# Ledger of designs, part 29: VHH binders against Large ribosomal subunit protein uL22 (rpl22)

Target 1, 185 residues: Large ribosomal subunit protein uL22 (rpl22), of Caldivirga maquilingensis (a8mbl4)
Amino acid sequence: MRYWSIRDEDVIDLVKRRYNVTISADQIAKARGFEFRISWKKAIETARAIRFLTIKQAEDYMEKVKDLKAPIPIKEFTRKQAHHNVPWDGWPVAKWPVKVADSFLQVLRNLESNASYRGLNIDNTVIVHASASRGMRIRNYMPRALGRATPWFQDTVNIELVAVELPAELVPKKFSWARVLKAIK
Below, E stands for the ipSAE of ESMFold2; O stands for the ipSAE of OpenDDE; V2 stands for 0.75 times the mean of E and O plus 0.25 times the DockQ between their complexes.

## First folded at step 25 (VHH; framework vhh_gocatamig_d2)

Design r25 (from p15 with L103F; at its last look DockQ between E and O 0.76; V2 from the best seeds 0.00; counts 0 for: pae E 4.7 > 2)
Fold by OpenDDE, look of step 25:
Parts: sequence; C-alpha cells; structure tokens
Structure r25 (fold): chain B 185 residues (1-185), chain A 121 residues (1-121)
Amino acid sequence: as target 1 above (185 residues)
Amino acid sequence: EVQLVESGGGLVQPGGSLTLSCAASGFTFSSYALAWYRQAPGKKRELVALIDWEGDTIYMDSVKGRFTISRDNAKNSVYLQMNSLRAEDTAVYYCAADETDYFWPSEYDYWGQGTLVTVSS
C-alpha cells in the first residue's frame, strides 16, 4: 500500500498559511499516478511549475508544453543545459518536457474527475501540492556482441497532486508566468 | 492608438539611483502585464523586470535587490526604480505591455521607443 506524502491536516495548514483561509477535508481533492517512465528531474520542475494553478490552468499549461508552445522553467536542475535552453542571461532555464507534461496531464485529469466527484467547483479548485517521487527502476539489459549485456535501466516517477477548493476571490483568474516563476523560487 | 512613452533616463554615476517611468495609453492598462527590457550596445535585448496584472513581479538575477518594478493603474504607468546602478546597467530601457506575461520579447503586443540610461563616472 502506497501512502500519500502529505496529510489532509498538512494541506489545511498549508492553505491557511498561504491564503489565510480555513478549509475542511471535504474541500480537498487528490490524484496520483504511478511509475511513469519519465525524467524525475523534469517531473520535479514540472510539479513546481503547476503548483498554485487551477486544475484547468494546469491542464492547459501541460497541453501547451506538449505542443511546444510553453516551456517549464527549470530552477534546480540546470546543469549541462544547452545554450538554447537559456532564453536570457540571468533567467531560469526553460525546457519542454513533453512526456512529463503528458504524464502530468493524465494525473490532472484524474484530479479533475476526483474533484468533480467530491462536488468541488472545478473552476475554483487550485493545486496546492504537487510532488514527483522516484518510483521503481526498470532493469533492462541491452544485448551486446559476444554474449554480453549492458544495463539499460529506466527510472520511473510517481506523481502526486492535491487540490483544494478556494473562495473565488483567491483563485487566479488566468495563468500567469510571473506567478509561476514566483512560485518556483 | 496605443502608446508607451518612457521617461527618466539619463546620465548617472555608479552607485546612483534613477527612476524610469512609462506612461501608457490606448489600451486597458489594468489587464496587461508590464515589463522593462534593456538593450546594451552590441548586446541582445533582455528582460529586466516584469509586473503582471496582479502585481506579481519578476526580476533578472543581476538586478535583484537593486531594481524595483511597480505599477499605478490609476495613472496608467509603470515604473522602474533603479538603485545602486552599475556601469553594466548602461542600456536603452524599453517599456513593454502584453495581455499575457510571457517573458519572450516576441510575445509582447506593445513597445515603447526606449530611454537611454548611462552609468558612468
């Protein structure tokens, strides 16, 4: 049995700290996806990028990433990045992790479904927790000449999303890069 | 007609301060993100600071802690307070506006003509 990385009471506390609003457990929706064959590093960055967006905003954002119309800001994992991935001097690296975005989109859709099932207003439901953790490593081997084999391991990633219904006045009206970049700092 | 008019540029000594202003007209100011860009001689235009319609701000690393972007919706104006100016801050500074807050220059709807800031001893 897999456990959530965050408790409902922790979510409530988080919301209280950030929004100064007290919510109940009934206002929380959760979704998880397991063992996606994607980059953990990119997944972490993506999780940071979608935090504090509405579910719909996040879904739209992920679609744009898939279409290479919007990038994911890279905060932490900037090592060995190509020059073209840095739009400007002194600004974060940007990436277009299509597969990661697709995986997150799947989880987001599940989150939306769960939120709907719980009777939450989807338009006022904001992602307050997003995490990507390492899953199982798939151990593959590539056959080589002379009966040899080399390891070809693939990491998997578990995605966890938690959203809460907020008062309308606290819900972002539209997507903001400034907000996203502020959130990842 | 949409207009963005920068002002406040000039010559300043290193360590000095300067405030740039940009007066906007011809569009719903409060619905737009505002940005300051700069272009130094021989260099590409770069984003200096951005303030979105909700007041959230972004700064390039080299100006963090020294520059402050702000907006006054009542005056349809955006400002850039520049403190502790350095020689490397010398550039033409441009005001830009967009309905979104993309930080790619090509995405901005409107640009000012720019104001020159020269930091020199």
Scores: ipSAE 0.353, ipTM 0.704, lowest interface PAE 1.4, mean pLDDT 89
Fold by ESMFold2, look of step 25:
Structure r25 (fold): chain B 185 residues (1-185), chain A 121 residues (1-121)
Amino acid sequence: as target 1 above (185 residues)
Amino acid sequence: EVQLVESGGGLVQPGGSLTLSCAASGFTFSSYALAWYRQAPGKKRELVALIDWEGDTIYMDSVKGRFTISRDNAKNSVYLQMNSLRAEDTAVYYCAADETDYFWPSEYDYWGQGTLVTVSS
């Protein structure tokens, strides 16, 4: 885990395709966090929700999730998920994955520090890559009757965030729920 | 004085159309999210459609493809074009505005007094 999964060339290409702007490698800031004991599925959903926000917008969003003031929308609509405590009818089901949000906040704070250290304008620094991958899996054994043990696995999640300083006119001014919810389609 | 004034409600046959309007004054309209909510007798107020300050829209599932929300920042107005109306669309429709595009009705800064839409044979 000494090397980034996304290279600077790939970030530059992504930014060109999405924003039609050419950047240099010194406009990129990166941060990773390793071996979080959190749900991988919820981490994937959270990574999707913070893509293309500024670092500060993502931090504020994750703090609101931790405070149960803002949900993470999900793509699946099942009978059981319709029982979540949401304030409206006829809209997608949402989750409040507090522990996942806390994990993302730790990586976001490191990302902000790394961006500041590189001299980037934090207000114009936008997350362009957010991923959650399975980390180390630990095989353990649960004691059982008759001297036997049952194997079980302890999964972890690694979080990788990459942000880029963009021209101010391309930076989202405000967080928008409408935009996040459209990503469900 | 902050005001939101709805108009355009009335009686319409099933399958018909109406356009609701909401004229706003007393705040910086272009920086607000605008929404239409509705409340049928004995039911909770529910979000019908929302349009944010950048023009992005959200619709409840039951109205997608039938209703269209739009805004005119020069006239400080938000509109709801309602097509293919059904009996279940009968409700008082409220215009609402908020600096944040929360979906929680208790979080909205300003509300209109409502305009009644009745869909009946």
Scores: ipSAE 0.137, ipTM 0.574, lowest interface PAE 4.7, mean pLDDT 82
ESMFold2 (binder alone), look of step 25: mean pLDDT 81; pTM 0.814

Design r26 (from r21 with I58V K64Q; at its last look DockQ between E and O 0.38; V2 from the best seeds 0.00; counts 0 for: pae E 3.0 > 2)
Fold by OpenDDE, look of step 25:
Formats: structure tokens, sequence, C-alpha cells
Structure r26 (fold): chain B 185 residues (1-185), chain A 121 residues (1-121)
């Protein structure tokens, strides 16, 4: 089994710092997905975007991204990215990484299942950790004329999500762009 | 009828402070995200600050640490405290309300008429 990027004790500390609530390991749910053939950079940005959402909110958000109804703010990896009509100067570029959203949705559903299995209230379960790491690079070669071959490498991404059950009063009632933007800033 | 009425604009010296107010009516104020936008001469309208229905706030980088957006649901009002004002803050400031808290100004449900803030020595 692959090593987790965050320990339970670190999650507890994170929750204490963020919410001023003490939780136990029993209130933590985790899910991982491996070797997704998606953009690592977009995956990182997506991970940031879904942090501090409930599992349900994150799932809904990812569905909207897939349907091109909601974008992912791109804060860090903005090089050579087209600017969209945004109401601010210098704010994150908006993107619609459909494949990335689909991958995250898969992991989110696993997270939901795990949370349920552990007896957590899904409606009160909030993502407190989301990470995307580079996986194996798939080395492919594209055949060319005259017996030539061109490298066609594909990056893969591992997604890690950790959620915790919080007191109802601390759980976001609904999705908020203000919250998302604050989280990624 | 829905109305957003801005007030508090005026002339201020650099380094000065000003508080803008926006009084809302005609809709369920507490259910809406509220924002302040500004438009300087010859520039596009830009988001200055946003406060959602739960009180979460976000600021554009140029005003971070200097401006504070707040809301009073009992008074159906949103405020923008502006400190350490700069010449580049000169603009017409608009109050906006959005039920879905979307990012693009074109999708905002309601807009005020704006109030002019001039920062000059």
Amino acid sequence: as target 1 above (185 residues)
Amino acid sequence: EVQLVESGGGLVQPGGSLTLSCAASGFTFSSYALAWYRQAPGKKRELVALIDWEGDTVYMDSVQGRFTISRDNAKNSVYLQMNSLRAEDTAVYYCAADETDYLWPDYYDYWGQGTLVTVSS
C-alpha cells in the first residue's frame, strides 16, 4: 500500500487550526485514486478548489465542471493560459478541465463511500485535504513514416482526498465561490 | 422593486479613509452574496471585494489588507471600509448582489448606480 501524504494526526491538527475543533481519527475518511491520465497542473488546481467543501458540494462542483457550467480557478499555473472574461485583474484564470474533474469525481465518490462505511454523516463531512501528485509516466511512441517513432509520453496523476466530519454549525451550507477563491488565494 | 443604493463616496486625500455603504431593498438580502466593483476612467469594471451569505470574504490583490467588506443583514446593507487610499483607487464604486455567488459581473442579479470615489492630493 502506497504511503499517504498526510497522517491522521496532521489532519487533526489541521482541523484544530482551521476550525478550532478537536476531532478523532474515527471522524476521518480517506480516498485515493492512482495513475489518472490527466494534467498534473490542472489536478493541483482542482484539488485546491475543492478543499473545504463538503463531499456533496465537491461532487456537484465537479459535475458542473464536466458540464462546462463551472470553471476551476487556476492560480499558480497560469503560464500560456488564455484569459477569460473575469471581473478582476490578476485573478486566477478560469479553466474547464473536464477529464480532471471526472477523475476527482471518481475519487470523491470513493471518499463518500468510505465515509459512509465509517459511519460518518456525509452531509457534515468536509474535505480538509486534497492533493495531486505525479504518478508514473507512460512512455508511448507514435509510429512515423519510414520506420521512425516519436516519443509520446503521458503523465499520470495520483489523487488523495481526506475528509472529516465536522459539527453541523461549521459545515458550509452551500457552495460558495467566495470560499473557493479564498481557499486558493 | 429591487434597489441597491450606494453612498459614502467623495474626495479624499491619499492615505485617507472612506466607508462606502450600500442599502438594499426588494429582495431577500440574507440569501445573496454581495460585492463591490469599481470602474476607473478608461478601465474595465473590476471586482474589489465579495462577501457571501455566510460572511466569507474575498478581495482583489490590490486592496487586500486595506479594504474590508462587511454586511449587516438586519439593515440590508453592505459596507466597504477603505483605508490607506491611493490615487489608483479612484473609480466609481458599484454595489452588486448575486444569489448564486457567481464570479462574472454579467451574471449578477442586481447592481447599484455607483458612487464616485476620488483620491487626490
Scores: ipSAE 0.516, ipTM 0.792, lowest interface PAE 1.0, mean pLDDT 90
Fold by ESMFold2, look of step 25:
Structure r26 (fold): chain B 185 residues (1-185), chain A 121 residues (1-121)
Amino acid sequence: as target 1 above (185 residues)
Amino acid sequence: EVQLVESGGGLVQPGGSLTLSCAASGFTFSSYALAWYRQAPGKKRELVALIDWEGDTVYMDSVQGRFTISRDNAKNSVYLQMNSLRAEDTAVYYCAADETDYLWPDYYDYWGQGTLVTVSS
């Protein structure tokens, strides 16, 4: 409730380590969304894919995913895996998790609004923290013939985003797949 | 008109080295991702190496440590240094460019005509 998964002090330290710049808490904007009925694994991969983009770049990317114009690189196990651990080196599988992208867009729009309220330059505001955590599981019932009901469960996901205004020279020019894949190392 | 012209292909012995180059014109080279793809007979075209506008690189697993992609924005050129060549590296190598650095060939707008690399018999 009152606690975020990352504190302002941790954000300031992360920015110093990554960008060699000291920021203050008034340069930070945050947003959360709760209980999205989406795949947790795909949400984790989506969070990874938007880290270190500007808010606007992430919004544009998620819109393109919804329109099937840009994929999210996702590592998935094949069902043909056998008696050994297989390293998943090489190219991730392309996916278009439209429902997940829509959920992230909702939180991104809130993040943009919060950043604007703080007077930050949105064009220079970079996502430095993106997380997807498991929420509560929702128990539901499917109606069946003759008044019967069958239970089923829905996973929920909570999304947290934190962005920071950076000097323009440190802001990424545009989205890069090479950068996304570098982050999985 | 956009042009990508590969050169440097040829016959080389196993364990040898070869440098491919690709000269580009007709677009703002420094803002584009550059990639090398290859296609062997009977196989689909596959990414070998990619370099984005900031110099970040991606390599196919089987060439990592042996191949190096680089770019020279002043000369509008991208290079592929191929070391420790193997018979499996025999293919036509294509230079490709796009404003994005998508990982899959269907997303690339501009392609060269290819240069043949044959690792000896």
Scores: ipSAE 0.259, ipTM 0.662, lowest interface PAE 3.0, mean pLDDT 81
ESMFold2 (binder alone), look of step 25: mean pLDDT 83; pTM 0.834

## First folded at step 26 (VHH; framework vhh_gocatamig_d2)

Design x11 (from p13 with Y108F; at its last look DockQ between E and O 0.40; V2 from the best seeds 0.00; counts 0 for: pae E 5.1 > 2)
Fold by OpenDDE, look of step 26:
Structure x11 (fold): chain B 185 residues (1-185), chain A 121 residues (1-121)
Amino acid sequence: as target 1 above (185 residues)
Amino acid sequence: EVQLVESGGGLVQPGGSLTLSCAASGFTFSSYALAWYRQAPGKKRELVALIDWEGDTIYMDSVKGRFTISRDNAKNSVYLQMNSLRAEDTAVYYCAADETDWLFPDYFDYWGQGTLVTVSS
């Protein structure tokens, strides 16, 4: 069994620091997905982008990314990346990682199910932890000219999401790019 | 009927300051995100600044530190304070409003007619 990257105690402390609210372990929902064949760097950026959104907001966001209606802001991994045509404060690069969004959407749906199972109000359940770690490496072969093949490794990604039920007054009412960008600064 | 009416545009010298205002009506102002766009001759319309319903802001990198967007819900107005103006800031400036901030900020529900800002010596 794989270990979680964050303990419940750490989640409680995080919520206390962020929201000044004390929660219990029964207010926490978790979900993980393993070995997604997606870009690790883009997964990290996506995890950053959905943090502090409600589960439903995050799901809607990922759907929009899949439909190429909304981008993922790229904050950290901007090397050799094309800048957005209209660069904004804290958002120099934007990407549309459809496969990554799809993977996150799967984990989000599991998260929603788990939250519901635990009796949490889904509308008031906010993602407070999102992480993407490297998974197993898969050996593949790239076809080359003259019947040759070059071996290469495909990285996989593990996604971990943790959400907590918050008082209604602390839950974001609407998605906001301004809020997202503020959060990733 | 929704209306957005810009004012405050004009001719200003480089290094000067100007404040744009936008008066809104016909919708629940406090529930909307507001933005300033600009369009220079021969260029595409671009987002300059945005302020959401909670007061969080977004700025274009080229105007960061020089421009400030603010809102007054009691007056149903949004403002753009422009300092240290440059020739490249010359454009028609538009006020825009959007009920939700889900889409990329290039999509807004309502638009004003625009006000011309000319920065020239």
Scores: ipSAE 0.526, ipTM 0.808, lowest interface PAE 0.9, mean pLDDT 90
Fold by ESMFold2, look of step 26:
Structure x11 (fold): chain B 185 residues (1-185), chain A 121 residues (1-121)
Amino acid sequence: as target 1 above (185 residues)
Amino acid sequence: EVQLVESGGGLVQPGGSLTLSCAASGFTFSSYALAWYRQAPGKKRELVALIDWEGDTIYMDSVKGRFTISRDNAKNSVYLQMNSLRAEDTAVYYCAADETDWLFPDYFDYWGQGTLVTVSS
């Protein structure tokens, strides 16, 4: 039996600690997706990048990543960044994990639908939990001479997103790069 | 008509301090990100520090701990406190503003005239 990685009680406690606001379980929306054939490390970085954005801001961000208009920030320095004004450590690295962004967008769309079903104000609904965990490994084979096959493995990733409706004054009004960078540190 | 006017540049000894100021007009200051960029001779213009509309800050790694960006929305002004100055900080410093806080210069449409900071000895 599959369970969420975070309980409603833990979400309520997290919101109280971070925002000093008490919410109830009916203000929580959740979504997850399973067995995405994507990079686990890139998925972890993407999950960090969308934390504390509204659902709509995260969707727009992932669309821009898919369209090659916005990168995902990572800790790693890329020495081949001639076309970007990037400072050394701590500044955005120009990476566009399109397949990962597409996977997150699918889960984000489900999250938006679940939030709407609960009657939440989507404009005030903020992602407070985003996780990427390793799913099952998929065993594949490649043919070899003499009728043999050699196994190789494809890892999968499970994505879980949790969002809550907050009072409007606590909701980010627009996408903020500074907020994204704080979330990854 | 948008205006950004820098002041506070000058000559300073290594280890010294300067405060740069930028006065803004012609846009809704409180909803904009403000940034300081610098350009040394023969180098590309680079981001030094940014402060967004909620007060969250970003610093390039080489200035973190030495420089502090701040804003005063009542005075439509942004400041850069520069401490422990080094020769490598010598550059023309530019104030910039944009509705977004994307860090690339192409996203910043409004720029000041620049103020020269020289760290010499």
Scores: ipSAE 0.108, ipTM 0.542, lowest interface PAE 5.1, mean pLDDT 81
ESMFold2 (binder alone), look of step 26: mean pLDDT 82; pTM 0.823

Design x12 (from r21 with Y108F; at its last look DockQ between E and O 0.55; V2 from the best seeds 0.00; counts 0 for: pae E 5.5 > 2)
Fold by ESMFold2, look of step 26:
Structure x12 (fold): chain B 185 residues (1-185), chain A 121 residues (1-121)
Amino acid sequence: as target 1 above (185 residues)
Amino acid sequence: EVQLVESGGGLVQPGGSLTLSCAASGFTFSSYALAWYRQAPGKKRELVALIDWEGDTIYMDSVKGRFTISRDNAKNSVYLQMNSLRAEDTAVYYCAADETDYLWPDYFDYWGQGTLVTVSS
């Protein structure tokens, strides 16, 4: 079982490209979670939805998804075109992936704790990297006839979140769907 | 009383341009997301464009590059510049406002009465 973390140098470069500001490694907080038994497709979309939110905004958003009070936009139509001649075919479908939101909340809480331990101002700490990757695949069997079963696999998902403290003027003040949808690009 | 009043609708030829405006009152305009929706007969109301409280925008795919949404917080107004108009753009256009910028119409609390845009050959 081998897990990777994004390098501090890559985070610094990403922040410079996105925000045109130079940070040091001590302004970075990271958290990972491993082997969540959740949908990889929905986890990818959830990671997109929380990119560039503050830790607090992402936590609040995921809590609202769990309470069925806020949706996550899903980009379903791109798969139909084999990704040729994108752009989007209309408005995104909205879903409420409660189990996925709960998994992201666990990692977000660890991220907040790690950021606090490093002395970062949590109100100004923005998620700049959010990824969902395939973890170990768990082999299961689908019951059929008595004494027979069909094998199938349950994917697990690894979540990695990285946040950085930014100057207050660059920090989003509240959740915005426009910001979420720009992560789809 | 909250009011959203659309204006600028009318008849236009294909390829033409039109500017819709919406004047707002009765709420703190600068803290709200503003949107334009449209509804053609027999169709569901669909989001055309949205601009949030920080000026970030969302457009439906079919209008990207043709339509531009903007807001003027000093005049409590939101605008939709519509260029390269097509017959399928014919609809009643509604101004909408809400404290969120979720795309689904059920999330918006305030709606205008609508202004008709007709694009015909």
Scores: ipSAE 0.056, ipTM 0.469, lowest interface PAE 5.5, mean pLDDT 82
Fold by OpenDDE, look of step 26:
Structure x12 (fold): chain B 185 residues (1-185), chain A 121 residues (1-121)
Amino acid sequence: as target 1 above (185 residues)
Amino acid sequence: EVQLVESGGGLVQPGGSLTLSCAASGFTFSSYALAWYRQAPGKKRELVALIDWEGDTIYMDSVKGRFTISRDNAKNSVYLQMNSLRAEDTAVYYCAADETDYLWPDYFDYWGQGTLVTVSS
């Protein structure tokens, strides 16, 4: 079995630092998805964007990304990237990585199921860890003119999500871009 | 009846300061995110700043460090303090309110009529 990128004790410490609340391992839910054929860079940005959202808020957010109603803010990988085409100007680079959002949505659904299975209140369950790591490389062939083919490698991405049940007063009531952007700074 | 009424616009010299106000009525002010938009002639309406129901803020890059959005729930008002004004800040400024915060202009529930800010020497 593949190792998690974060230990439960690290999650507990993270929650203590962030929320000043002590949780137990029983309040933690986890989900992973493997070998998604998506952009690793965009996956990292998406993971960053959904951190500290409730599972439900994250799911709604990913649905909106899929529907091109909400973008993913791009923090790190902005080089040679065009600015987002949204009704507003002068904001950070943003993208609509639909495939990435779909992959995250799958993992989020699993996370929700796992949280429910563990008896957590889903409405009070907040994502505190989200990571995207490189998976296996898949060899593909690009068709070229004159019957030629060029081999290339397609990267895959592994997604890990960890959520914790928090006291209701610490749970974000609604999705907020202000919160998202604050969190990714 | 929901109303958003902007005030404070006017003519100001480059480098000057101006404070816009928006008085709201007809909805539960404290539960809404509030935003300032602006639209210059021939340009699209763009988000300038937003403050959500918890007081977290967003600014467009060009106004960061110069503009400050704030809210007073007791007065049902949102403000935009604009410092170090530039010619490119010239626009009609609109106040907007919404129960959600997805930044998309079409998603905002309520809009004011706007107030003109002109930055010129």
Scores: ipSAE 0.577, ipTM 0.814, lowest interface PAE 0.9, mean pLDDT 90
ESMFold2 (binder alone), look of step 26: mean pLDDT 81; pTM 0.821

Design x13 (from p13 with L34M I58V; at its last look DockQ between E and O 0.57; V2 from the best seeds 0.00; counts 0 for: pae E 3.3 > 2)
Fold by ESMFold2, look of step 26:
Structure x13 (fold): chain B 185 residues (1-185), chain A 121 residues (1-121)
Amino acid sequence: as target 1 above (185 residues)
Amino acid sequence: EVQLVESGGGLVQPGGSLTLSCAASGFTFSSYAMAWYRQAPGKKRELVALIDWEGDTVYMDSVKGRFTISRDNAKNSVYLQMNSLRAEDTAVYYCAADETDWLFPDYYDYWGQGTLVTVSS
């Protein structure tokens, strides 16, 4: 038995609150991916960064992250990754979580296919729910001397995306950094 | 020909106020993001504030609450109201424009010549 983290009526309520528009369940597309071997904290930040983008904008953004051309702003103020000319004082650390971006891109491609199957206008289909939750742990072993093995565990992440077709006037025409940062706050 | 012309810079005492203006021409202003960057002598150019085509804004933390960016699409102009000025705000302020509201200066296509703001003492 499979359950979504958000129900259709909750999506409809969210859209009404945010956009003051009533949609039907026929305008909703969903996709999930399971057991990605990626950082949960970075996946949460990536989910926040793609909220309220169109599916196409999010796909393009994730492709640019994979190519190290567009960072994901993360609320971690350390020098752990390569940086652009970052503004001083209070700005998020710019990061390129390539494996996370690839994982999100897989789910985004499924979301686009599902939206297309439903007959939605992809150009007007906006991500309204994006979540990253901890999945099952995977048991692994590290070989050691004297025939012994040391167990270790890998965390996994499940990604859930929901998008809705909106009236064209409510759809962002293009990617905006200001909107990404607003969604992260 | 694209042109960005800054004005309003000058000498101000600490705690004072200035309003910077940037007049734009040669592109569809309402479709562009506008930004103010500043560069102090010997330092890197840094983002002060930006405003996108929908009016969404981003501010450098040290200026938040003191500076306000705004735009007037009818006049093809962007403004930076600077209040409670400090010595650290001394810099050349540049107006920048691009179809994308980049956080980093390397990606902006259009730049003004700059206007100097000096906060005394």
Scores: ipSAE 0.252, ipTM 0.692, lowest interface PAE 3.3, mean pLDDT 82
Fold by OpenDDE, look of step 26:
Structure x13 (fold): chain B 185 residues (1-185), chain A 121 residues (1-121)
Amino acid sequence: as target 1 above (185 residues)
Amino acid sequence: EVQLVESGGGLVQPGGSLTLSCAASGFTFSSYAMAWYRQAPGKKRELVALIDWEGDTVYMDSVKGRFTISRDNAKNSVYLQMNSLRAEDTAVYYCAADETDWLFPDYYDYWGQGTLVTVSS
């Protein structure tokens, strides 16, 4: 079994620092997905974007990304990247990583199920940890002219999500881009 | 009846300052994110700044450090303080309201009629 990137104690400390609330381990829900054939860089940015959203808000967000109705803001990996193609100008680089969003959506649904299983109020369950790490490398072959093939490696991504049940007054009531952009800073 | 009424636009010299106001009515102001958009001639309408219901703000890159969006829920008003104005800031500025502060103009529920800001020497 693979190790989690964050301990429950660290989650509790994170929540204390962020929300000034003390939680217990039974208020924590976790979900992981392994070996997604997606862009690691885009996965990292997506993980940042969904932090501090409720599970439902994150799911809705990922659905919108899949439908090309909402982008993922890109903070770190902006080298040689075009700006987002949206009806506005002057905003950070953004992408529509549909495959990444789909992968996150799968993990989010598992997270929701786990939260429900643990008896958490889903509406008050907020993602406090989201990470994307590199998984196994898959050897593939690229067809070339004249019957040739070039070997290449496809990276995979492991997604880890941790959510906690918070007091209702601390739960974000609505999706906010201000919050998303703040979270990626 | 929902109304958003902008004011404060006008002619200003480069480097000058201007404060736009938007008075809202007909909806629960405190529950909405408020935004300022602008549209220059021949250009697309673009988001300038938004402030959500919690007071968090977002600015377009070109106005960061120069513009400040704020709100007064008691007065059902949103403001845009514009400092160090440039010629490229010339546009019609629109006030908009949305329950979710989307970056997309198409998702906003309510719009003002706009106020013209002209930056010229």
Scores: ipSAE 0.197, ipTM 0.620, lowest interface PAE 1.9, mean pLDDT 89
ESMFold2 (binder alone), look of step 26: mean pLDDT 83; pTM 0.834

